Miniprotein binders against q9h3h3. Designs and how they scored, part 252

Target 1, 235 residues: q9h3h3
Amino acid sequence: EDGFTAEHLAAEAMAADMDPWLVFDARTTPATELDAWLAKYPPSQVTRYGDPGSPNSEPVGWIAVYGQGYSPNSGDVQGLQAAWEALQTSGRPITPGTLRQLAITHHVLSGKWLMHLAPGFKLDHAWAGIARAVVEGQLQVAKVSPRAKEGGRQVICVYTDDFTDRLGVLEADSAIRAAGIKCLLTYKPDVYTYLGIYRANRWHLCPTLYESRFQLGGSARGSRVLDRANNVELT
Short names: E, the ipSAE of ESMFold2; O, the ipSAE of OpenDDE; V2, 0.75 times the mean of E and O plus 0.25 times the DockQ between their complexes.

## First folded at step 18 (miniprotein)

Design yH62 (at its last look DockQ between E and O 0.90; V2 from the best seeds 0.76)
Fold by ESMFold2-Fast, scan of step 18:
Structure yH62 (fold): chain B 235 residues (1-235), chain A 85 residues (1-85)
Amino acid sequence: as target 1 above (235 residues)
Amino acid sequence: SPYMIRWKIRMLLRFADLLLERAEELKKEGSDPEEAKELLEFVQYLLRMAIQLAEKLGNEDLLKRAQELIDRAQKLLEKLRELES
């Protein structure tokens, strides 16, 4: 079957980023309009490439909600990529720490919690909870993929500004859990995307930095968060 | 920025090349013609995006590369349709 799953998913995500988005922007739209917008564009019904029978006739890459305080900052991606090429030719060790330092130096710090859910009511309910948390200010920004032609799971991405800010990453996880989400969450820094690191790579870098599992009767935070890079529990 | 547009074009071309190679493997194996066809349709989708960006950037070399790949994908898709009927 498809042996290039990670690269295929990365290609799909890139194409989606470049196609039009459906956006609820809380910076310019009253929070009272959110419920109507969510009812108009449930992610299980919005089609990736358009369908007259769906909410959209034209392609939609992402369905997104921007919080009132959302201020996008991709950092110095060009400087990051130049430094990465220099590092590869330098002979210096390429480790998670070295990549982290490049990301800090060039301010390429955003990252995201990812959750994968099958199309249907549960996905739409989860997205509605996340969207409300964004509009209410507990999260900064989130997006969800539309329904693919062939089906399959859809992804909700919840962004944070700084993957090196452990408290900020954990606060986002807590807000996701408070919104009623109980599925597995994984956290990926955007720096890996800009460097083209998607799967098993020659440097043995893991693009997934954190993992969150909901634990019934668990910690005070309601979830168990693992730092996969250092193999350390954060709570 | 021109740098970011060029980076996007090169990433699209890299993905298209990888997925096209996968479609060629599937055709040779004869294991799943529908998967191969859908990969080729997606490859063409990626390449049309690359063409639009290359035109916006004014980069003829990237435009030619994208056109070469889309032609290769189109020929493979036609062969798959012919073999199956």
Scores: ipSAE 0.765, ipTM 0.918, lowest interface PAE 0.6, mean pLDDT 88
Fold by ESMFold2, look of step 19:
Structure yH62 (fold): chain B 235 residues (1-235), chain A 85 residues (1-85)
Amino acid sequence: as target 1 above (235 residues)
Amino acid sequence: SPYMIRWKIRMLLRFADLLLERAEELKKEGSDPEEAKELLEFVQYLLRMAIQLAEKLGNEDLLKRAQELIDRAQKLLEKLRELES
């Protein structure tokens, strides 16, 4: 996907963030209701803008599941953004290291594993597995995009609270694989989103920090995880 | 916060400008006008969100910028609709 495609997808994600969400919140809803909710709102059938015949009559930006222990903490995003603007005028080089340090300083540490799947059974099955893992406490929070008018690939995002905590990121990868997910996963820290940094950005930064590939037939762990920034295999 | 609302407006405007530029390129290339029309419809969606936020914030400069982009998008959409004749 080229840089225009990345910016286009980012624009769609931002518009979705601002529209209403369909949420199963395990903090206030019994786990026994999850299966009925999943059957009512499969991501391949929930439409972005409320098409006739859909389960939803109004726009839906995201379908989300919040785990029992989910406690949102985005950190000092305003301080981060102010420091970012100062950095850009300072003449200092902008590198992955400086972004990491800004994120640490301002405690903007969340990130997410991403998977892209075509609409249909495979997507709905993957989402159901992830949603169950969240409600059962193996994952903290996840969301999935609804079906777009064109029927293109949809995205499942599985959040972690600290991209610098490699153990926590790897534990989330393991939980995703335990839910039966075999596709490619990529991991993006939220700091890039809050600073508006996508592929083909003028600083040539790569927002993908980790990649996870399912290892067919040869690995008890099931994943091969690469740290893209340091070119180091973590598994 | 007001800062976060301004940031959202600026990002919406940045995306709208990027997508509008792409739609202009698609028209110049003689590509299928439905692809360019789809982009422009989404540009209008982004700009309506930006306008709503700019009005809520009372920021006339950002509102003016959003209105300028809507004018460009509408002009291009009209040109694409004429090609369907």
Scores: ipSAE 0.703, ipTM 0.911, lowest interface PAE 0.7, mean pLDDT 88
Fold by OpenDDE base, look of step 19:
Structure yH62 (fold): chain B 235 residues (1-235), chain A 85 residues (1-85)
Amino acid sequence: as target 1 above (235 residues)
Amino acid sequence: SPYMIRWKIRMLLRFADLLLERAEELKKEGSDPEEAKELLEFVQYLLRMAIQLAEKLGNEDLLKRAQELIDRAQKLLEKLRELES
């Protein structure tokens, strides 16, 4: 993807974040209601802008599920952004290490595994598996994009609390694989999103930290995880 | 926070400006008008969000900038529609 495409997608994601969400919150809703909720709002049928005939009449930015242990805490995003602006004006070199340190300093440590799937049964089934894993406590929080007007791929995001915690990142990968997901996964820290750093940025920063490839009969985790920064396999 | 709202507005305006420029380029290149129109509709969507936030913040400068971009987008949309008629 070129720089323009990356920024366009970022703009779409930002707009989606600001629109209403369809949320199943396991903290307030019985787990027994999850199946009915999934049936009511299958991601392949929920439309971004509430098209006629869709389950939603109003725009929906994301469909999300919150687990029992979910606590929204993004850290000091304001401080992070201020520090980032100051850094840009300073003329100091900006590296992945710089961003990591900024993230740690301001406690903006959340990240997410991403998977892209075509609309349809496979997507809805994958989402159902992830949602169940969240409600059962194997994952903390996940969201999926609604169907776009163009019918392009939809994205499922599965979050972890700390992108610097390799074990936590790997555990989430394992849980995703256990839920039956076999496609390629990429892991991205949220700090890049909060700072507006996308693909093909002027600093040559790569927002993707890890890649996970499914492997049948391989590791105990059922996947091979690559550290993109160091080009080292972690599993 | 007011700071976060300002950040969001600035980002929305940045995206809107970028996408608006792309739409203008598409028009100049003689590309499919439909692609440019869809892009402009999204630009207006972003800018409406920016306006709402700017109003909430009471920032007249940001509001003015957003309105200017909307006007540009609207004018371009009108030109594209005229080309299709």
Scores: ipSAE 0.731, ipTM 0.914, lowest interface PAE 0.6, mean pLDDT 91
ESMFold2 (binder alone), look of step 19: mean pLDDT 86; pTM 0.840

Design yH63
Fold by ESMFold2-Fast, scan of step 18:
Structure yH63 (fold): chain B 235 residues (1-235), chain A 85 residues (1-85)
Amino acid sequence: as target 1 above (235 residues)
Amino acid sequence: SPYMIRWKIRMLLRFADLLLERAEELKKEGSDPEEAKELLEFVQYLLRMAILLAEKLGNEDLLKRAQELIDRAQKLLEKLRELES
């Protein structure tokens, strides 16, 4: 929770993004091959920097599944960063609303639901459920971190195309819950990452836009979702 | 995009500088050398990525900065390893 920890985690995420990924791509690979792929690369056993005794001898940044309809679009990140520099120089207030507008203007709209789990059977089972939902079309794309150090939690990221599309964000939450996931989920838009805004930032911005908590009962949603930016209960 | 490659190099250098400073603090405090060593190994990892990108981009100033930081990290790591022997 301190500034150093947030930036250390950000550094690890950036390095992981730049290292090779292990990908099941449903656009080119039959869904029938997924179970064998998941058995070959369980996230609790794939090592971040490679190990002769693990499924990989070379570094792996992420283990990912791409849905059949997945079409990546990062938007105009260069334009976003130039506009951010201009905003800081202008003296105008820096608020969640201002950043949302910059993201919309520059089409930097992707975001993700995050869940953190300890290495082991429950992580592998959760990832398998998410991967199947992606391949079956209920989710668009997801990734999970490999095992970096003993005792450290791993993260599953489930992406949506547009963080301003509340229905899409809620549909992803529903699909995650339908896959049997019961832990806390937090939703973060990628725009904050491209601007270098982390937990301990000078503008006191919270990069977490939504939270989802498991709740048994009530119209089969399986969760309550809070819009933390506007302090509104969505479900 | 050359702009995005430059941005990535700058972010890697910023992270490396921050983590290197933390490793130096841990050594001064007489903290567990294993934590500082792990940070320094990761700093070197980040800087090797920065060097490869700077070479690809052809930016000599960024390359020089990355090399200066990796040299500092290597020197500190060697001092920590010597302390344990």
Scores: ipSAE 0.761, ipTM 0.918, lowest interface PAE 0.6, mean pLDDT 88

Design yH64
Fold by ESMFold2-Fast, scan of step 18:
Structure yH64 (fold): chain B 235 residues (1-235), chain A 85 residues (1-85)
Amino acid sequence: as target 1 above (235 residues)
Amino acid sequence: SPYMIRWKIRMLLRFADLLLERAEELKKEGSDPEEAKELLEFVQYLLRMAIYLAEKLGNEDLLKRAQELIDRAQKLLEKLRELES
């Protein structure tokens, strides 16, 4: 595990995206069926490549819940990639600001809050809370990784439509906290995923834009959010 | 969309190439081939997906590239198996 490259992590993510997904789609499925679906497919027991003893016999890339208002829009990823190649050949500095401008120009705006949890009851309980928030309309869409062969940590991803909309990003954080989540959260824009920006990238860019830490009490929100690119507290 | 599929194929090929290079380095350095074999199995998995997508897209250049990489991975895996026991 130690010594995995950024490229290895990106390759694993691509494989997961291409394998079948287990989806609860609130656009077509009654909310009353959610609890049974969650009981059938707890993330700690669903295996990445399928096993006779797990809920799945075939590979599963992701377990996802789509909200009633969910409308996927990836933007112009082809145009983004062409502009990225042009930027690299132009000799101009590659910074968070130039990547943000590329994302805006090509409408590649979505992003996600990430939380990493060990397999077990806490993961399954956290996922159930997130899934209910999605079905109830407090969040738009979320997914969780299945259990890997080595039994490492699993990830829950909670998406927002626009990473440049700070208010929207903060409201998603608040909804996650209201669902009972207390662990560290980090936020990553999808443009970084499309351009292959993970840890240890060539341009020395931080792969996350925001960080959220739980705080019991305080004002109306249950967390403190930091803008990591500018080193500024947002709450 | 076709442009998204083409982009995914290109990313799979780039990452497979990097992982394959790492596996080749591990063969040169280490005496225990298990880490390199695990990487090569993962590389083959990614490349089979790239081949499937390239065939579906009808892109001969991407298909040829994926087949070249999977052949290279298979040959390295065979050499590692020969070194066992």
Scores: ipSAE 0.000, ipTM 0.240, lowest interface PAE 12.3, mean pLDDT 81

Design yH65
Fold by ESMFold2-Fast, scan of step 18:
Structure yH65 (fold): chain B 235 residues (1-235), chain A 85 residues (1-85)
Amino acid sequence: as target 1 above (235 residues)
Amino acid sequence: SPYMIRWKIRMLLRFADLLLERAEELKKEGSDPEEAKELLEFVQYLLRMAIEMAEKLGNEDLLKRAQELIDRAQKLLEKLRELES
């Protein structure tokens, strides 16, 4: 809720990014092996720092599935950070639009849909659905956090390659919903992470660009996607 | 990229400093030492990662800063453990 909590969560995410990952890589592994891999490494049982009673004895930062077409591209992060410092000292307004422009100029375009779920069957089921969608080519790449020491909620991240491509972001939402996911989804561009912008920042920027809510049995398309930056319904 | 490695080390040090300051505040307020100890254990975890990367990078300034912070965290953790038993 406050700046400390946001930075604490950011610190945990950074540490996780640098610890070893458990990866199912569809570029090199047959799709027929996925179900056995999911059974071996259910996210509700994989522990963040390792435990002899869990599937892992050593720390695991993330459990990930790479699609056949996955090709990581972080863009020019160094140029982005230099331009951000220049912007801060220029006295020009810092807005979502100016960050979007910096991200485009430096090709730092990736972003992710996030969902938070309690450890248990629903988390493992949701992750299995997402993982299958990735291996089948409906999503590009996804990861899920292991079980925390505190036993709090875990996060599933589903990445897209360009947060400015509204159709691509919406296609990912549709694929997530088709996988049976019904919880709240929020979409965050990676550019905010590289600039150290979290919830409760001094510029009052919202790092969440899109929000998706599932609709039960309505006449609508099944989910409502809101553009948080412009406060406009996209669906 | 050496630039990205340096950036990651600096971010770890910044997070460690922030969380260490919070642990010091919790001790000063007389809060349950368990919360402060858990935070300090995580601070040490972050700093061990920073030290490993700084050593591989050969950056003595970043290594020195990480060692200063981990010593400070260890000292506070020992004080909390002494009060507990």
Scores: ipSAE 0.759, ipTM 0.912, lowest interface PAE 0.7, mean pLDDT 89

Design yH66
Fold by ESMFold2-Fast, scan of step 18:
Structure yH66 (fold): chain B 235 residues (1-235), chain A 85 residues (1-85)
Amino acid sequence: as target 1 above (235 residues)
Amino acid sequence: SPYMIRWKIRMLLRFADLLLERAEELKKEGSDPEEAKELLEFVQYLLRMAIELAERLGNEDLLKRAQELIDRAQKLLEKLRELES
């Protein structure tokens, strides 16, 4: 099929998590240094495996910005994995509800808004806007992929701490829109990422919970947000 | 964390297995040999990472599984090259 299947993207993300990250950490670095850091490491120029001609000579998995209040909490991913294996072995139906319950039971609650952009000015501008919103405290944490050798689309991930908190998810969408982002956004809980739920999965689950489309002319939230599982507009 | 490393290896093996099955389907159809080759090259990349992690973890079962999959990928790639000659 497609040369960049969901399985390719999932595997690449896993490899990227294991490689070194370039991080602007607002917990330890003054906000005044952000603009210089963004100029030094524009995601369209940072190469995945390093190049003497790029900003990095060594591999980079992710470029990330941590907000002042950021506190990593992955929950009990090991317990989640064990419960997932048991669920599959049990023959019980695998539904969004059962995955949601596994996530809650094991405190694997984080999720992220995703946007995919081609390398270039639009990507770098979008990332700069997101990074500033994180440092200013409007978002908690975000990361962006480096440029792959083949030059495919890059992804910006904007995290929230609890995917079951719909108001928090929608507030993050509003902050992304306020930062000037106009492209399609989709929201994915990290439990789906950990369990390998992507498009064309064997359980026929929708791989994302929400979709956000920019609404020209200014709505209250700046966008139209759809609950993909129920086909219900939330705004 | 050994359990987090084990989880990462299992995910890599899972995705590699899915891509390998897709490449085997394409070869069986006789369709798009270049696409099948690209999938197999990526499968090998994923499995080399899984092998490295399994060696660091000291998990012989995961290491053996990764090696079995990479061997299958290499054999399929050789078969595709034979079909072109």
Scores: ipSAE 0.000, ipTM 0.241, lowest interface PAE 10.9, mean pLDDT 82

Design yH67
Fold by ESMFold2-Fast, scan of step 18:
Structure yH67 (fold): chain B 235 residues (1-235), chain A 85 residues (1-85)
Amino acid sequence: as target 1 above (235 residues)
Amino acid sequence: DPYMIRWKIRMLLRFADLLLERAEELKKEGSDPEEAKELLEFVQYLLRMAIELAEKLGNEDLLKRAQELIDRAQKLLEKLRELES
């Protein structure tokens, strides 16, 4: 169950980012085409490495939807990587605070809410809901992994522009819940992804910053959000 | 962006080397060869990406290193096929 090592997860993420993506770009494509696109490319059927019997014959790294107002800003990833190598060589402690400082210095601020679902109807339904929220403007951008050769859970990633902007992170959570999503969500800053901070990392860092649990009739928000590092409830 | 292309090649080679070493460990442990074979297929996939980038960059040293690793992975895969039940 523990599955992949941090290195294996990082390698898979890199390979997926480098392979072709299936993209619905609402900046250039009419919203009326979304339902047909979702029917053509359900994530439970799109295969990671291609299969003549699937919607794709060639490898697909990610299935993504870009909102009308989406303006990508990856920051200075080159500078981040150079600074990371220098930090590791320096012998200085590697902590959440140090990584946060590196991210801010190099403007690598984006992050994402993650949900892991088994291949099948519930995954495809959840992705359709997220995709519609993106095209309608409640979320900015999202992607979902294709079906792996060995099976296992697939991941939906819903991005925000700035992981240090707590209100923006919480607004995205609310929009995900409004789209009908009830499963566990965790929030990960992209700086952790770029630097290979996954479960069982060498520095024993928690790989996520926030956790969101659906709460029926509880708070006004419809979910409870926990700051994982400080074990403090935010909502 | 030659810096980022070189960085990507080096990261692909690093991942391939680490996963290849894991596949070698699995063979030594006498574990189910299917897990090792799946790792080796992925290693070869990463190395093909590295080769393509190294060719575009025109970096012969990185290309040679990737080719050496893919040969090592192929030899291990052949040994595992000899052990197939």
Scores: ipSAE 0.711, ipTM 0.905, lowest interface PAE 0.7, mean pLDDT 87

Design yH68 (at its last fold request DockQ between E and O 0.85; V2 from the best seeds 0.78)
Fold by OpenDDE base, look of step 21:
Structure yH68 (fold): chain B 235 residues (1-235), chain A 85 residues (1-85)
Amino acid sequence: as target 1 above (235 residues)
Amino acid sequence: SEYMIRWKIRMLLRFADLLLERAEELKKEGSDPEEAKELLEFVQYLLRMAIELAEKLGNEDLLKRAQELIDRAQKLLEKLRELES
């Protein structure tokens, strides 16, 4: 994936973040309504721009589910961005460790497991499993991209509160696997997104910290998680 | 925050500029005009978002820049449509 493709995808993600979301909030909506909501807004049928005949008439950036324990806290994103600009101006070397420290200092610690799936029943089923896990309190928050015009892969994002909490990241992986998800997962901290650091960036920073591969008959977690920075298996 | 809105506008403009340049390159290379058109439609989408945010901030400079880019994108779209006719 070249730098242009990475920035294009980043632009799409940014636009999606800014558009209206379809949200099921378990804090305010009974769990018993989840099935009806999932049936009303299957990700494979919800369209990005509200195409005629879709469940949505207006643009939808994301379909999301908030768990009962979900608390939106993005930390000091402004302070993070200012520090990042100052760091770039200083000409000091920028490393993954630098970004980690910036994230910690400014409490911008959220991250997400990502999975890419083709539109269709499998996607909708996967999303339903994730949504249920969120509502049941096994996960905090998740979102899925709506269907694009070209019918490309859709992405499910499952968030964790702290990308530096290895146990929390691994627990989320386990919950995703328990929901029946068997595809490749990649974990990305949000700090990279907030700073506009994408794939093929000039600093050679890899925004993917972890990779999870499903394993049959393996550990109790049902997956192998690789630390990409150190090239070490964590499970 | 106002700062975050400015950051978003700058990012939108950056993306729009980059994608617009790519669309211009695609046209020059004689690539499929449909790809360039789709890209330009998305550019316009980004720029409309930027305009809305710039209006909220009352930032005339950012608004002007966004408008310049959207005009450029529109002109390129018109040229691409003419080539297909």
Scores: ipSAE 0.736, ipTM 0.916, lowest interface PAE 0.6, mean pLDDT 91
Fold by ESMFold2-Fast, scan of step 18:
Structure yH68 (fold): chain B 235 residues (1-235), chain A 85 residues (1-85)
Amino acid sequence: as target 1 above (235 residues)
Amino acid sequence: SEYMIRWKIRMLLRFADLLLERAEELKKEGSDPEEAKELLEFVQYLLRMAIELAEKLGNEDLLKRAQELIDRAQKLLEKLRELES
């Protein structure tokens, strides 16, 4: 994807974040109600801008499941952005390590595993598996995009609270695989979003830290995880 | 927070400006009119969000910028429709 495509996707994601969400919140809703909720709001049928013939008549940005222990924390975004502006005017090199340090200092640590699937039964089945893992406590929080008017691929995002905690990121990958997911996964820290850094940026930073591929028979956990930034295999 | 609302408005305006420039380029090149129209509809969607937030924030400068962009998008959309008939 070129820079325009990355920014267009970022704009779509921001608009979706600001529109209403359909949420199953395990902090306040019994787990026994999840199957009925999943049947009511399958992501292949929920429409992005609403349609009287779909489960929603009004716009829906995201369909989300919050785990019992979910506690959202964006960190100090204002401090992060101020420090980023100062770094840009300094003589210091802008590297993944420098950005990581700013994220740690300002507690902007969340990140997510992403998977892209075509609308249909496989998407709905994958989302149901992820949603159950969240409600059962193997994952913390997840969301899936509704169906776009053009019918393109939809995205499932599975969040972890700290992208610098490699073990936690890998544990989330394992839980996703245990839920039956076999497609390609990529992991992105949210700090890049707050700094306006997308795939094609002037600093040549890669917002994707990890890549996970499903493997039959060779992997103890069903996947091979690559550290994209350092080009090192972790599993 | 007010800071986050202001950041969201600025990001919406930045995205709208970028997408609007792309739509203007597509028209100038004689490219796909449907792609340009879809971009302009999305630009207007983003700008309506920006206007709502700017009004709530009471920031006249941000509101004026959003209004300028939505007017520009509307003029381009109207011109594209005129070229079809």
Scores: ipSAE 0.781, ipTM 0.921, lowest interface PAE 0.5, mean pLDDT 89
Fold by ESMFold2, fold request of step 22:
Structure yH68 (fold): chain B 235 residues (1-235), chain A 85 residues (1-85)
Amino acid sequence: as target 1 above (235 residues)
Amino acid sequence: SEYMIRWKIRMLLRFADLLLERAEELKKEGSDPEEAKELLEFVQYLLRMAIELAEKLGNEDLLKRAQELIDRAQKLLEKLRELES
């Protein structure tokens, strides 16, 4: 039932995408207003559907911060999806290499680091650190889920432009760690979302491309980042 | 774009169908009716979004599909409420 759970979570994410977002946009809002905005909309208190007593009275799908240099670029999603349909009807094998090539050919290269945290001060503190990193230009764009009615774990997503640019992905990991975040991070290319490919899919593809573990010990304190597709450490 | 709106509708319908099937299985098993009700409420939420988009496009086939699914969800929800009363 891991496949059902993944599809259920994907459905919740899509519904959230389509509901209103709370956005701090550094391109149009002065950086000096960030701290007040963070205090007004802590992710542990913003509720998915606008519960009584929460800062929001209407549904909120995501809380997001856009950096000054944020320039959205989804690539050729329509061409990607058409090529994917053609590939499936062709009978040719579908592999991680096939998906990588489709994403490159159609310039659908964005992806995101994900972290899951329980509601509370630790989540709000982590989000504030990420939001500051975005406004200061160390990260490009990030979002965090609001609190669900049961108070389950919430997710922070930190986007990068190009999952094939390992240096850029590692730089984002480093910026996340510099904000004091020590939990497990997983990286998922957006191509999987646009093709509707989730864990336990019929092709046995793994949508997690990289994992980052905060590493203690030795003189160089940092992350150990693993390329899941090749089982190779990047750090 | 119009293409992206159609894609969103199709994904919403796919998710709604999956979740509705799960709710039907839970009822058939006699499992926790609250879990099935929560799934059905979410199914209706997804389908209202799909209906709104389909109406915006004027796409009658997708609209009919969404309406059929929301009718199934509502009937199942009514049956679950009868079991509790």
Scores: ipSAE 0.793, ipTM 0.930, lowest interface PAE 0.5, mean pLDDT 89
ESMFold2, look of step 19: ipSAE 0.775; ipTM 0.921
ESMFold2 (binder alone), look of step 19: mean pLDDT 85; pTM 0.822
OpenDDE base, look of step 19: ipSAE 0.730; ipTM 0.915
ESMFold2, look of step 21: ipSAE 0.786; ipTM 0.923
ESMFold2 (binder alone), look of step 21: mean pLDDT 85; pTM 0.826
ESMFold2, fold request of step 22: ipSAE 0.791, 0.773; ipTM 0.927, 0.922
ESMFold2 (binder alone), fold request of step 22: mean pLDDT 85, 85, 84; pTM 0.828, 0.824, 0.818
OpenDDE base, fold request of step 22: ipSAE 0.723, 0.714, 0.719; ipTM 0.915, 0.913, 0.913

